# Designs tried in a protein design chat: VH-VL binders against o74797. Part 5

Target 1, 157 residues: o74797
Amino acid sequence: MGKFALNLNAELTGVKNLAPKDEESFYYAFKVQCSGCREIHDNAIEISRSETHSIPGSKGEANLIWTCKNCRKTCSFVIEGPFSPYNDSQETKKVLVLECRGCELVEFIPQGEWIANGAESNTLFDEIVLEDDWYDYDENASSEVSITNLEWSISKA

## First folded at step 16 (VH-VL)

Design y05
Fold by ESMFold2, fold request of step 20:
Structure y05 (fold): chain C 157 residues (1-157), chain A 124 residues (1-124), chain B 110 residues (1-110)
Amino acid sequence: as target 1 above (157 residues)
Amino acid sequence: QLQLQESGPGLVKPSETLTLTCTVSGGSISSSSYYWVWIRQPPGKGLEWIGSIYYSGRTYYNPSLKSRVTVSVDTSKNQFSLKLNSVAATDTALYYCARYIGWQFTGDSYFDYWGQGTLVTVSS
Amino acid sequence: QSALTQPASVSGSPGQSITISCTGTSKDVGRYNYVSWYQQHPGKAPELMIYDVSEKPSGVSDRFSGSKSGNTASLTISGLQAEDEADYYCSSYAGRYTWVFGGGTKLTVL
């Protein structure tokens, strides 16, 4: 098990630069499957750049060290590189890369707050919630804006 | 047997800063699987999570209190502390320290040990 | 973070079963199975009764059980006894290492 890419395809109307509101403190939530016992766990895990932990017996660090409740194997997760702001409406694009050992990422859950700008106006939208379609109004552009039809996928990087 | 004991003033004037300390005995505050927690209970009301700290110094706060709260740890004294700024009558409560188990370490997450609580009254 | 709603009070006669509800949101109770129940007798600290929705610590009576459906968790106490008279609080993980508690339910055993 190795590197995984988080991919996004969404319909952007009137906005650009969709990204986590605060990249350093953002928590990426994933449903995972343990590589040892193959159990798909009912609680999503949370991985953040703000969490840094030494890997036991190693010089390396991870953003999450997680023990499978079912088989007790230890997994580690590292966020590699920055989040790539999403701009290419209705195209699937890689937005994040993670290195995972001991577990596979199965599903991304888009929790937390997201940020974007008005496409022409640069109006700041910094309270975007993506667990469902998002709609708002851009006062500076006098237009409705939206982020809809979100499709998150995970692939080997 | 692990024990947690709150200490600090019982009376604080409005606008002043409340400081409480929790002393951990019968175990180490430097345990890698636990978080150290402040929770309060206003008279006749429910429980409110205030904030938590890992022994490395990493903190987590209730968003509604974050602007006024600081939690710190002193591993050499096996203690952790709460500082609540600019107190008001609504900060009158029974304050508990507690330990909770992190989901990443065991797969479970709950508060397993609580102190006896210390009553803090905010009065002019 | 979101609050959890519990009934203010519930009552039952000895031997009956009662259920206390704890309603949260899709960001806490509905998202995570890190739901716990605490019993608090007057003048005492809360004590863990149920964790992870339905798990019991050693020493907790089999009369206590927990469950969850959607955004609502439930604590059920069967065969009510006088010592069950207490305040009961639910808690839920709310993501990003934050927690929310319910407002509490006073159980009266008639």
Scores: ipSAE 0.749, ipTM 0.880, lowest interface PAE 1.1, mean pLDDT 91
Fold by OpenDDE, fold request of step 20:
Structure y05 (fold): chain C 157 residues (1-157), chain A 124 residues (1-124), chain B 110 residues (1-110)
Amino acid sequence: as target 1 above (157 residues)
Amino acid sequence: QLQLQESGPGLVKPSETLTLTCTVSGGSISSSSYYWVWIRQPPGKGLEWIGSIYYSGRTYYNPSLKSRVTVSVDTSKNQFSLKLNSVAATDTALYYCARYIGWQFTGDSYFDYWGQGTLVTVSS
Amino acid sequence: QSALTQPASVSGSPGQSITISCTGTSKDVGRYNYVSWYQQHPGKAPELMIYDVSEKPSGVSDRFSGSKSGNTASLTISGLQAEDEADYYCSSYAGRYTWVFGGGTKLTVL
């Protein structure tokens, strides 16, 4: 059992409040290592706050119950609280916390769509893809906007 | 042996609601290892995933159809159903129900059992 | 969610080997090893032939094999036989509990 933190460091230009689109139903993708056989699995798992599953042999619930294909060990994952919007450009910030049993988080895959607001105009950008550097233009602020040099890391919480 | 069978009207008028039911036999729909899926195939075209349902009632829909699709499950009857609202001619297709192996439970991902399919024609 | 790209048709003579390609994107075929292949004879439902890129269900002939490179998965049928004439569809997991299928390939045995 352990708590893991997802951390983000990115350069924000002209935008603020970076967060997943539809955060409640957003699927966070992680590569995981089984604590049983120690295998790191190629396919990322996907965890959403909107999912709820009963933990076998327990009264508890988890957002995801995952079984290792190799050794058949069962892992449970719980997201603790919502994503914390990222606003501190070029600083490493904790944006999400997860409780994991039976497995360890190895790598975060920034899949899906993300949202942000224009720093000055508050314009909503709701089709942001973060697998690469993101560039756009804020018509209301008459300025270029970008999210670049994204660094995702996982640490013990 | 597991069997899936689609049932419902073969003809639906435009703007009406298409309703189909899949009856599962030879196995329980309440298994925690599987998802139950609707897939369609327009005449002479490829396959399209419509939606999935878990035994608990959790649903997943194709984004292109989400606003019109509802999938439900009846564990007491060992059935799950599809409703597609506001149908048009483009919804004419052979509709399949199928079983999906859940990747979180087995590490595998595929559709292993299929119904024979039921043709639904949308026409005035 | 766009369909995976397959050739409309392929052909071969008995005993030959043929390959059917299935091209997706970095968000489906290129991201997951959850590619499956289905055989469909006229008037029949699709039948699973390959799953997880290269794994084979019990009862499926050893003549069928699967592979993947980048965003393209491939189905190879060796020792082509008359009964192999059918439509073939690929499928891939596409994330967030969604799936995509190919447009299908008609295989003709000459």
Scores: ipSAE 0.915, ipTM 0.956, lowest interface PAE 0.5, mean pLDDT 97
Fold by OpenDDE, last read:
Structure y05 (fold): chain C 157 residues (1-157), chain A 124 residues (1-124), chain B 110 residues (1-110)
Amino acid sequence: as target 1 above (157 residues)
Amino acid sequence: QLQLQESGPGLVKPSETLTLTCTVSGGSISSSSYYWVWIRQPPGKGLEWIGSIYYSGRTYYNPSLKSRVTVSVDTSKNQFSLKLNSVAATDTALYYCARYIGWQFTGDSYFDYWGQGTLVTVSS
Amino acid sequence: QSALTQPASVSGSPGQSITISCTGTSKDVGRYNYVSWYQQHPGKAPELMIYDVSEKPSGVSDRFSGSKSGNTASLTISGLQAEDEADYYCSSYAGRYTWVFGGGTKLTVL
């Protein structure tokens, strides 16, 4: 169908460079809607830049080829470029772009582990879970750090 | 009818490498619709997923075993193999190879065909 | 990759209905509808009984059914028969191309 953008708005306190841990092998989870039957599937699909599959009947490759259980339509997903680290607190920023054919992205599920650096200390926080607000302490900066009010949205790119 | 059969030594010494092979018959391992999986079951215990391999050679491992596990595939022989390094007594188990239906291909998730299993005992 | 929690054993008389629970987390059972159940008789490989929480493969008795609520999946066996005596294991997709199994439940038919 087209390109979709994943957008993030979050309040960063004392941290910067928010990004997926091991971004190349990170699996981005999305709920999808089949463009064939228009069903929104309950289970999220998972897409990683490290995955590569040949698209049937095409010279192209995709990071994921997914078949709708309902109508058996085949969809392909390609991640275009790496995740763009999030640094602009309380600003909506495009962090990822995907090309989707046959399906639409409906919702992003922020699974997995994420990383960030202390804003001043550059301390690496590499066990961040973003399904809820995240709180920690930067010992090098002697200050509390947090990532809160996370809003993920999907738009057409 | 698809059949899977495990083969390899039934006895391995501690610190050595356990090597098993799964031979697939009645169907091609070079299918884009399945994962080929190793699962083990210690005596009297539950099942544990070890690792999976796609026909392309893409592998996925249990995080608890990742550092010691290698799964490989030989499409020319219609086989896939398991290597587990630095074995200990806790690695004693019945080892199964199985086929897994991938959710991305069918929307379903299950292990449908299993080998009969092969017992591997780790002992000095 | 924590194992799913199952009761160690359950028992029932012929003709009765029993239920086996399978408790996971919000990252596996609670997140996906990819729960499957396997029956294992002594000396045999596991056999698929239920997949996708409640779907049945061809040839599986209609006495077997599955459900899920929250982080807990359940296998129900109605009209219990002697042949149902076996170990039962649940499994769930756990994300990132990983899978988890339960510790197993020994079903005894009294």
Scores: ipSAE 0.916, ipTM 0.957, lowest interface PAE 0.5, mean pLDDT 97
Fold by ESMFold2, fold request of step 20:
Structure y05 (fold): chain C 157 residues (1-157), chain A 124 residues (1-124), chain B 110 residues (1-110)
Amino acid sequence: as target 1 above (157 residues)
Amino acid sequence: QLQLQESGPGLVKPSETLTLTCTVSGGSISSSSYYWVWIRQPPGKGLEWIGSIYYSGRTYYNPSLKSRVTVSVDTSKNQFSLKLNSVAATDTALYYCARYIGWQFTGDSYFDYWGQGTLVTVSS
Amino acid sequence: QSALTQPASVSGSPGQSITISCTGTSKDVGRYNYVSWYQQHPGKAPELMIYDVSEKPSGVSDRFSGSKSGNTASLTISGLQAEDEADYYCSSYAGRYTWVFGGGTKLTVL
């Protein structure tokens, strides 16, 4: 059992408050390593606040109960606390915490839709895709905006 | 052993609501490893996933249909149902119920049992 | 969700090998190994032939094989036989508990 932090370092130009578009329904995708057999699995798992499952043999709940295909060990994942909107361009910041039992998080895959605001204009950008660099234009600020050089990392919390 | 059987009207008028029920026999709909699914096939066309339900009532929908579709489950009757609102001629199709295995339970995920399908025609 | 692209039809003579392609995106076929192939004879429900890209359920002939590269999955049928004439559909997990299917490929055995 352990807590893992998801960290982000990205270059923000003209935008602020980078976060998942709909935090309640957002699916966070991770590659994982089973703590029992040490297998790193090719298929990423998906964890969402909108999924709630009872942990077998326990009164606790998790956002995902997952069985390692290789060794059949059962793992659980809980999202703890809110996503912290990212604002500090080119600084590494903790944005999410997860409690994991039976598995370790080894890689984050930034799938799904993200949201941000124009840094000075508050123009809404709600169709952001982060699997690669993102560029757009802020009509209210008459300037180009971008989110580039994304570096996601996972550390023990 | 396990069987899925679709039931419901074969003819529905435009703008009305289509309701189909799938009856599960030879197994329990309350199994924790499976999702219960509606898939349709318009005449001469390919398959389209409509939506799925877990026995707890949690649903998942094709985004293109989400505004018109509701899937529900009745574990006491071992059944699940499809409701499609405001039907049009383009909703004419062979409707299948099916089951798939959740990736989190086995590490595999695919559709393993299908009903025979029921033809629904939307016409006045 | 993006539909998976398959050729509308393919044909081959008995004994030949044929390949049916299924092209998706980096968010489905390219991301997950939950890719399956279904065979559908006229008037019948689809039947699972391949799952997890390349795995075969029991009872499926060794003549059927699956693979993928990048965003494209492939079904190969070797030693083509008359009973292989059918429609073939690919499917892929598309994340967030959603699924996409291909438009289908009609295989004609000449």
Scores: ipSAE 0.803, ipTM 0.905, lowest interface PAE 0.8, mean pLDDT 92

## First folded at step 17 (VH-VL)

Design v05
Fold by OpenDDE, fold request of step 20:
Structure v05 (fold): chain C 157 residues (1-157), chain A 124 residues (1-124), chain B 110 residues (1-110)
Amino acid sequence: as target 1 above (157 residues)
Amino acid sequence: QLQLQESGPGLVKPSETLTLTCTVSGGSISSSSYYWVWIRQPPGKGLEWIGSIYYSGRTYYNPSLKSRVTVSVDTSKNQFSLKLNSVAATDTALYYCARYIGWQFTGDSYFDYWGQGTLVTVSS
Amino acid sequence: QSALTQPASVSGSPGQSITISCTGTSKDVGRYNYVSWYQQHPGKAPELMIYDVSNKPSGVSDRFSGSKSGNTASLTISGLQAEDEADYYCSSYAGRYNWVFGGGTKLTVL
C-alpha cells in the first residue's frame, strides 16, 4: 500500500487553471509496475473518479481493480480528491494523489483533452492536447498562448 | 457453449427509437471478466462500436452516438439491450451484440463471441 | 473516433502469402498492443482470428499471423486457401473504453 502523487512542471504563457476536461469523468493513464512479479506493463491502465468497483475480499471500493497478466496479482487504485488546477508556471506542483495497493505507478501518460483559461481574458480553451507542446491564440487578449516544456513526475505522497 | 442472439424489429421509422435485445445463453452475463457490447455494420461498410456495458450497469458509449444511445442490462433475464433515439437512414445497419474481454481483468482486449446480427432498416 | 485505414481489396493465388495492413494513430494502434483481426464470410458474423497483435485463439489456423510496427498493424495469411476468401477487419483499443475498427479489406483468392 502506498500513496503516490502526480506532479506537473510546465511553462504557461497567457493561460491559467490548466486541468483535465470534464475532470470527474476523466481517465488518467499510468504505466504500472506489479509489486508481485515486478513486471512493468507496456499498456497503460486508465483510472477515473467516476468509476467505483468493489475490492474482492474487502468491504472497500476502488476506482479501478486491475489484475497483473503475468502473476495474476490484483491491484486497486483510488484517486483521492480532484485534480488541482495548475497555475504556477515553471514550478513543480502536486496535481493529483492516488492510493495504490499491489502496484506502483511508474509513468503518467497525458492522454485526453485538457482545459485552461486565458490569463487575462478568461477565455476557455477546451481542446488542449498535452502529449506535445500546445500553441494557440487568444482572440480576446490579442496574444499568443502556449503550454510548453511539460514534465510529469510521480513521487510518494 | 456461449451464444448471443439479437432480437427486435427489423424496420423503424425516422425519428423513432430503435430497440434491440441481446439474449445470452450458455454463460452468465454477470461475469466480472467481460463487457457486453453493441456493434453495427451499415450495408457494404465497416464495423462501428456503439456502446458497452458491464454487469454492474456501468456503460461506455461511442462519443459520436452518446447523445442518442442507451445500453442497459437485465441480469435476471441474462440479457442486455440497445436503444438508439431519433434514428435516420444512416442508422440502417446490421446490428451485432458481442462479448468483450476486459483488459483490466485478463490483460487482453478483443471481441470473442458475436451474435449472428440483426438487420435494422430505417425507412418511412 | 476515426476508423482505421485498410486497403479496400487484396488478392492472391492459392499457396501464396498476402498481407493486409491496418493503419491507425499514436492514440490507438501505436499506443496499445490491443489490436485484433476478424474474418467475415458473406452472410456470417465476424470471427476472431488474431488478438493482442499476434496471438491466435484456439482453432485458428497457423496460416494466420499478426504483427505491428509503429501505427500500422498487419495480418499475414500464408499458404492461401480458397476458404480464406472473405472480408477482414482490424480493431484497436483507443483508450477510455473506446474501440475503433478498420473499413475492411476484401480478400479474393484467384
Scores: ipSAE 0.908, ipTM 0.952, lowest interface PAE 0.5, mean pLDDT 96
Fold by ESMFold2, look of step 17:
Structure v05 (fold): chain C 157 residues (1-157), chain A 124 residues (1-124), chain B 110 residues (1-110)
Amino acid sequence: as target 1 above (157 residues)
Amino acid sequence: QLQLQESGPGLVKPSETLTLTCTVSGGSISSSSYYWVWIRQPPGKGLEWIGSIYYSGRTYYNPSLKSRVTVSVDTSKNQFSLKLNSVAATDTALYYCARYIGWQFTGDSYFDYWGQGTLVTVSS
Amino acid sequence: QSALTQPASVSGSPGQSITISCTGTSKDVGRYNYVSWYQQHPGKAPELMIYDVSNKPSGVSDRFSGSKSGNTASLTISGLQAEDEADYYCSSYAGRYNWVFGGGTKLTVL
């Protein structure tokens, strides 16, 4: 229930503008806890701007309508505003806001493809995976680049 | 009670478009808890998910086929359809339609009702 | 084009137990507990035997069980019977409403 912020702190070496590769079609994966029964579910849910569903008993829409397997309470999830590209190496910054009703977000799972640019070169890196530390080479800067020590956190917006 | 039945041509020439239709009876295709799915099985080989459609028209496709596949739904006829462009011999298969239960609605996820399948041969 | 790896065949004698493996990746079998198993007799459509890794639909024998460890799911058939001779397929959710299947395993009852 309410608004939640997804926050990132990561060590950026040689890259900037870390963001989802295709924000419209990107699926954000979260583990959730039902507010009604407090069950934390094993499988993550997936929320995308490309999914639009009518909320039962309401004129509103959500990016996901999800029913708790344990207590059958219906939850809704809305992505609010754009993803904010991450630039501030080793500082915790809010990158995404979601409105969640009936459930709380408890863990972000950074699946999917991410995009960034070389910090000085603007070399495009558009096949970044963040489930582990990421390393590559910037041909135009003749140097190694990396995104490491990722810490995702969720807070009240 | 719910039944799925595939229909369409048994023989298609290379480079042409394959069109199949699945007719749903004993239940409504407009059910908000299910996806309607195409799966194929080449002779002597395993199953391959092709694509799915929700009754609202939202589609999901196997990335390996996405450039050639269109799935559509006609709620007034209680039917959904597969269109596969530019077919080749490797598209010869037994084509199934199926119903998929979505994890967001029940907490479970599987394919519970299948049609009998329709064999499509791609040959000159 | 199967994303999940199964042995091509397994065999056993009546009364024995056999296990069929299904190996995927950290993006499917290793990530989600949405693994299902299907039995297919010749000339018939696949039939659901196991869903959500280890659950059995009504009417499926207690001789069938499922499990998962890491990126590998397993189907175990205890007390093997002649009617168990069939093809067996695993399937896993692969995220973004995508599904992958195994290449199938032919079970022969000797």
Scores: ipSAE 0.759, ipTM 0.889, lowest interface PAE 1.1, mean pLDDT 92
Fold by OpenDDE, look of step 18:
Structure v05 (fold): chain C 157 residues (1-157), chain A 124 residues (1-124), chain B 110 residues (1-110)
Amino acid sequence: as target 1 above (157 residues)
Amino acid sequence: QLQLQESGPGLVKPSETLTLTCTVSGGSISSSSYYWVWIRQPPGKGLEWIGSIYYSGRTYYNPSLKSRVTVSVDTSKNQFSLKLNSVAATDTALYYCARYIGWQFTGDSYFDYWGQGTLVTVSS
Amino acid sequence: QSALTQPASVSGSPGQSITISCTGTSKDVGRYNYVSWYQQHPGKAPELMIYDVSNKPSGVSDRFSGSKSGNTASLTISGLQAEDEADYYCSSYAGRYNWVFGGGTKLTVL
């Protein structure tokens, strides 16, 4: 069907290389719209690079195979390429690309823990929650760090 | 008439490994619509999810137990098992195996079939 | 994940209606409509009574109903009967293939 991109715009203060913690096993949560019945499902689906499923009727594999409860259409999702750590503060950047068949991504839910490094100190912050603004202190840099004004968006890739 | 039955030793010494097996009958464990789950209940306390396994062998563990838990599946025997390492008294519980409806496949999420549970006591 | 919060106990007389609350967070109950309720009689395994917030499995009495608002799910038992005396547990999908349960509520029928 198409490729979708997850985009992030955030204000980074004192940190860099924002990325999911343990990206290989990280679950990206999306609300999806079924291309069959056009229903937007309330419950987010979750896609992880570590998941592999055989696509019915195909020799291909997907990170998630999801069936629409309403029309029973099957959707497949494949994460393409690596996560691109976010470094461009206040700029919208593509951080992830997914191939979606049968469904469209409509909303990203930033669940889980994320990591970042101190911009100057390279200190690892590995318990970042991005469901809201994040604040901490970099002891090595003697400065406050934060990730604020997070804006997630989905576009065609 | 799906049935799940837990089996294993009822007594385990501290620091040892707890091993339980769930035998599934009346249905195939190789169904693509379900996950197979271990849940425990300490005496007089609530339920705690331990881990899940898909028929393919994909596992999911409670983060609080992940370092000690291994769930496996044997499709040929229609069984799945739980191993919990380095047990302590706090691991004393009634252990249930259950079937979980996968939201990916059905759009639903719940545990519909449960075993009767097997009590495992951790004591020296 | 932390357990969902349930009242330790509730009571009611036969014929009355009671409600058991199950409070989670925006990451579980508040995020997903994957809340289920289980009834557990002494010495028995839990039995599914409600799934997906308000759906009832076949064979479950219509006296049982479920709802959700915000981060709180509720189980309502109408026309309370003696056999309803049991422990009740809520559960919710918590994302990333994790599940959480409530602490349980002991229902006493007076």
Scores: ipSAE 0.882, ipTM 0.942, lowest interface PAE 0.5, mean pLDDT 96
Fold by OpenDDE, fold request of step 20:
Structure v05 (fold): chain C 157 residues (1-157), chain A 124 residues (1-124), chain B 110 residues (1-110)
Amino acid sequence: as target 1 above (157 residues)
Amino acid sequence: QLQLQESGPGLVKPSETLTLTCTVSGGSISSSSYYWVWIRQPPGKGLEWIGSIYYSGRTYYNPSLKSRVTVSVDTSKNQFSLKLNSVAATDTALYYCARYIGWQFTGDSYFDYWGQGTLVTVSS
Amino acid sequence: QSALTQPASVSGSPGQSITISCTGTSKDVGRYNYVSWYQQHPGKAPELMIYDVSNKPSGVSDRFSGSKSGNTASLTISGLQAEDEADYYCSSYAGRYNWVFGGGTKLTVL
């Protein structure tokens, strides 16, 4: 139980402001470990800031209420604030904070589409897939752009 | 025993709006463990997911249909509905309503109960 | 969303075993263990046969089994019977509360 931070380290070439596309409705995927039975679940859960659910037995709300299939423990997840755009190439930065109750975040799955701007041209790249290294060309800057060596990590916030 | 039943017009003109209702009996649509889903099957073709709705009203749509689809729920009537705008001949299909097991609550993912389906033909 | 790929048809003789493949991508079948299979007889609604790749609902014959490797899920029907002749569809969770279906496979019992 507690707050977790999603951290990103990546090499940015010719791009800046790396962030999820449509951030408020973006679904962040995590593999989780149940704090009850300690099972790590193979299927990632998906959490979006646009989702709101009532926590059973509480007046509180969460972005996701998830039940462990094994022990039936209930977990709640709250995303605290928006994704912080990543700009510091090759530096590890905290990009997202989540409050998790009943479960722990184990692994981040960088699925979905992401956006970035050309570092010099400000050209919008809005179809970035980060499950692998990403390469493209900035026509306005006449230069190659890339996002490589992505390292996602989870730490206590 | 849970039962789902589709209802609505079997014939719709092009450019008009297709409206269907699914009536759920033998169980409450207000269950927090399920989603309620529309799926269609064009004649001689495969199944296509259209959209889903949670009892709270949260909706999810097939991206290919999102701009034309609206799913709603009426918990007081134990019903949920489908509206598909600007229909064309390609929207001719058997339309099914179904119950989906929510993975976040059960850890499972499947459609367990289906209506019998209702044929909707788009024709001038 | 692209449909999952299934063979258009498969056939087998009574008593034989047949397998129907369902190929998706790393974003659906390859990512989640939320693959389900449905049997559809003419004029009837689809019926759940397998869920979560290999689980069998109550009432479904033990002749039906499911598996998955990589981006491909498989439905195996052993001891083929005449009543198994039907269309079979696979489905997978595709993330972000989206679902995809296969194009369907017509199973003929010879």
Scores: ipSAE 0.907, ipTM 0.952, lowest interface PAE 0.5, mean pLDDT 96

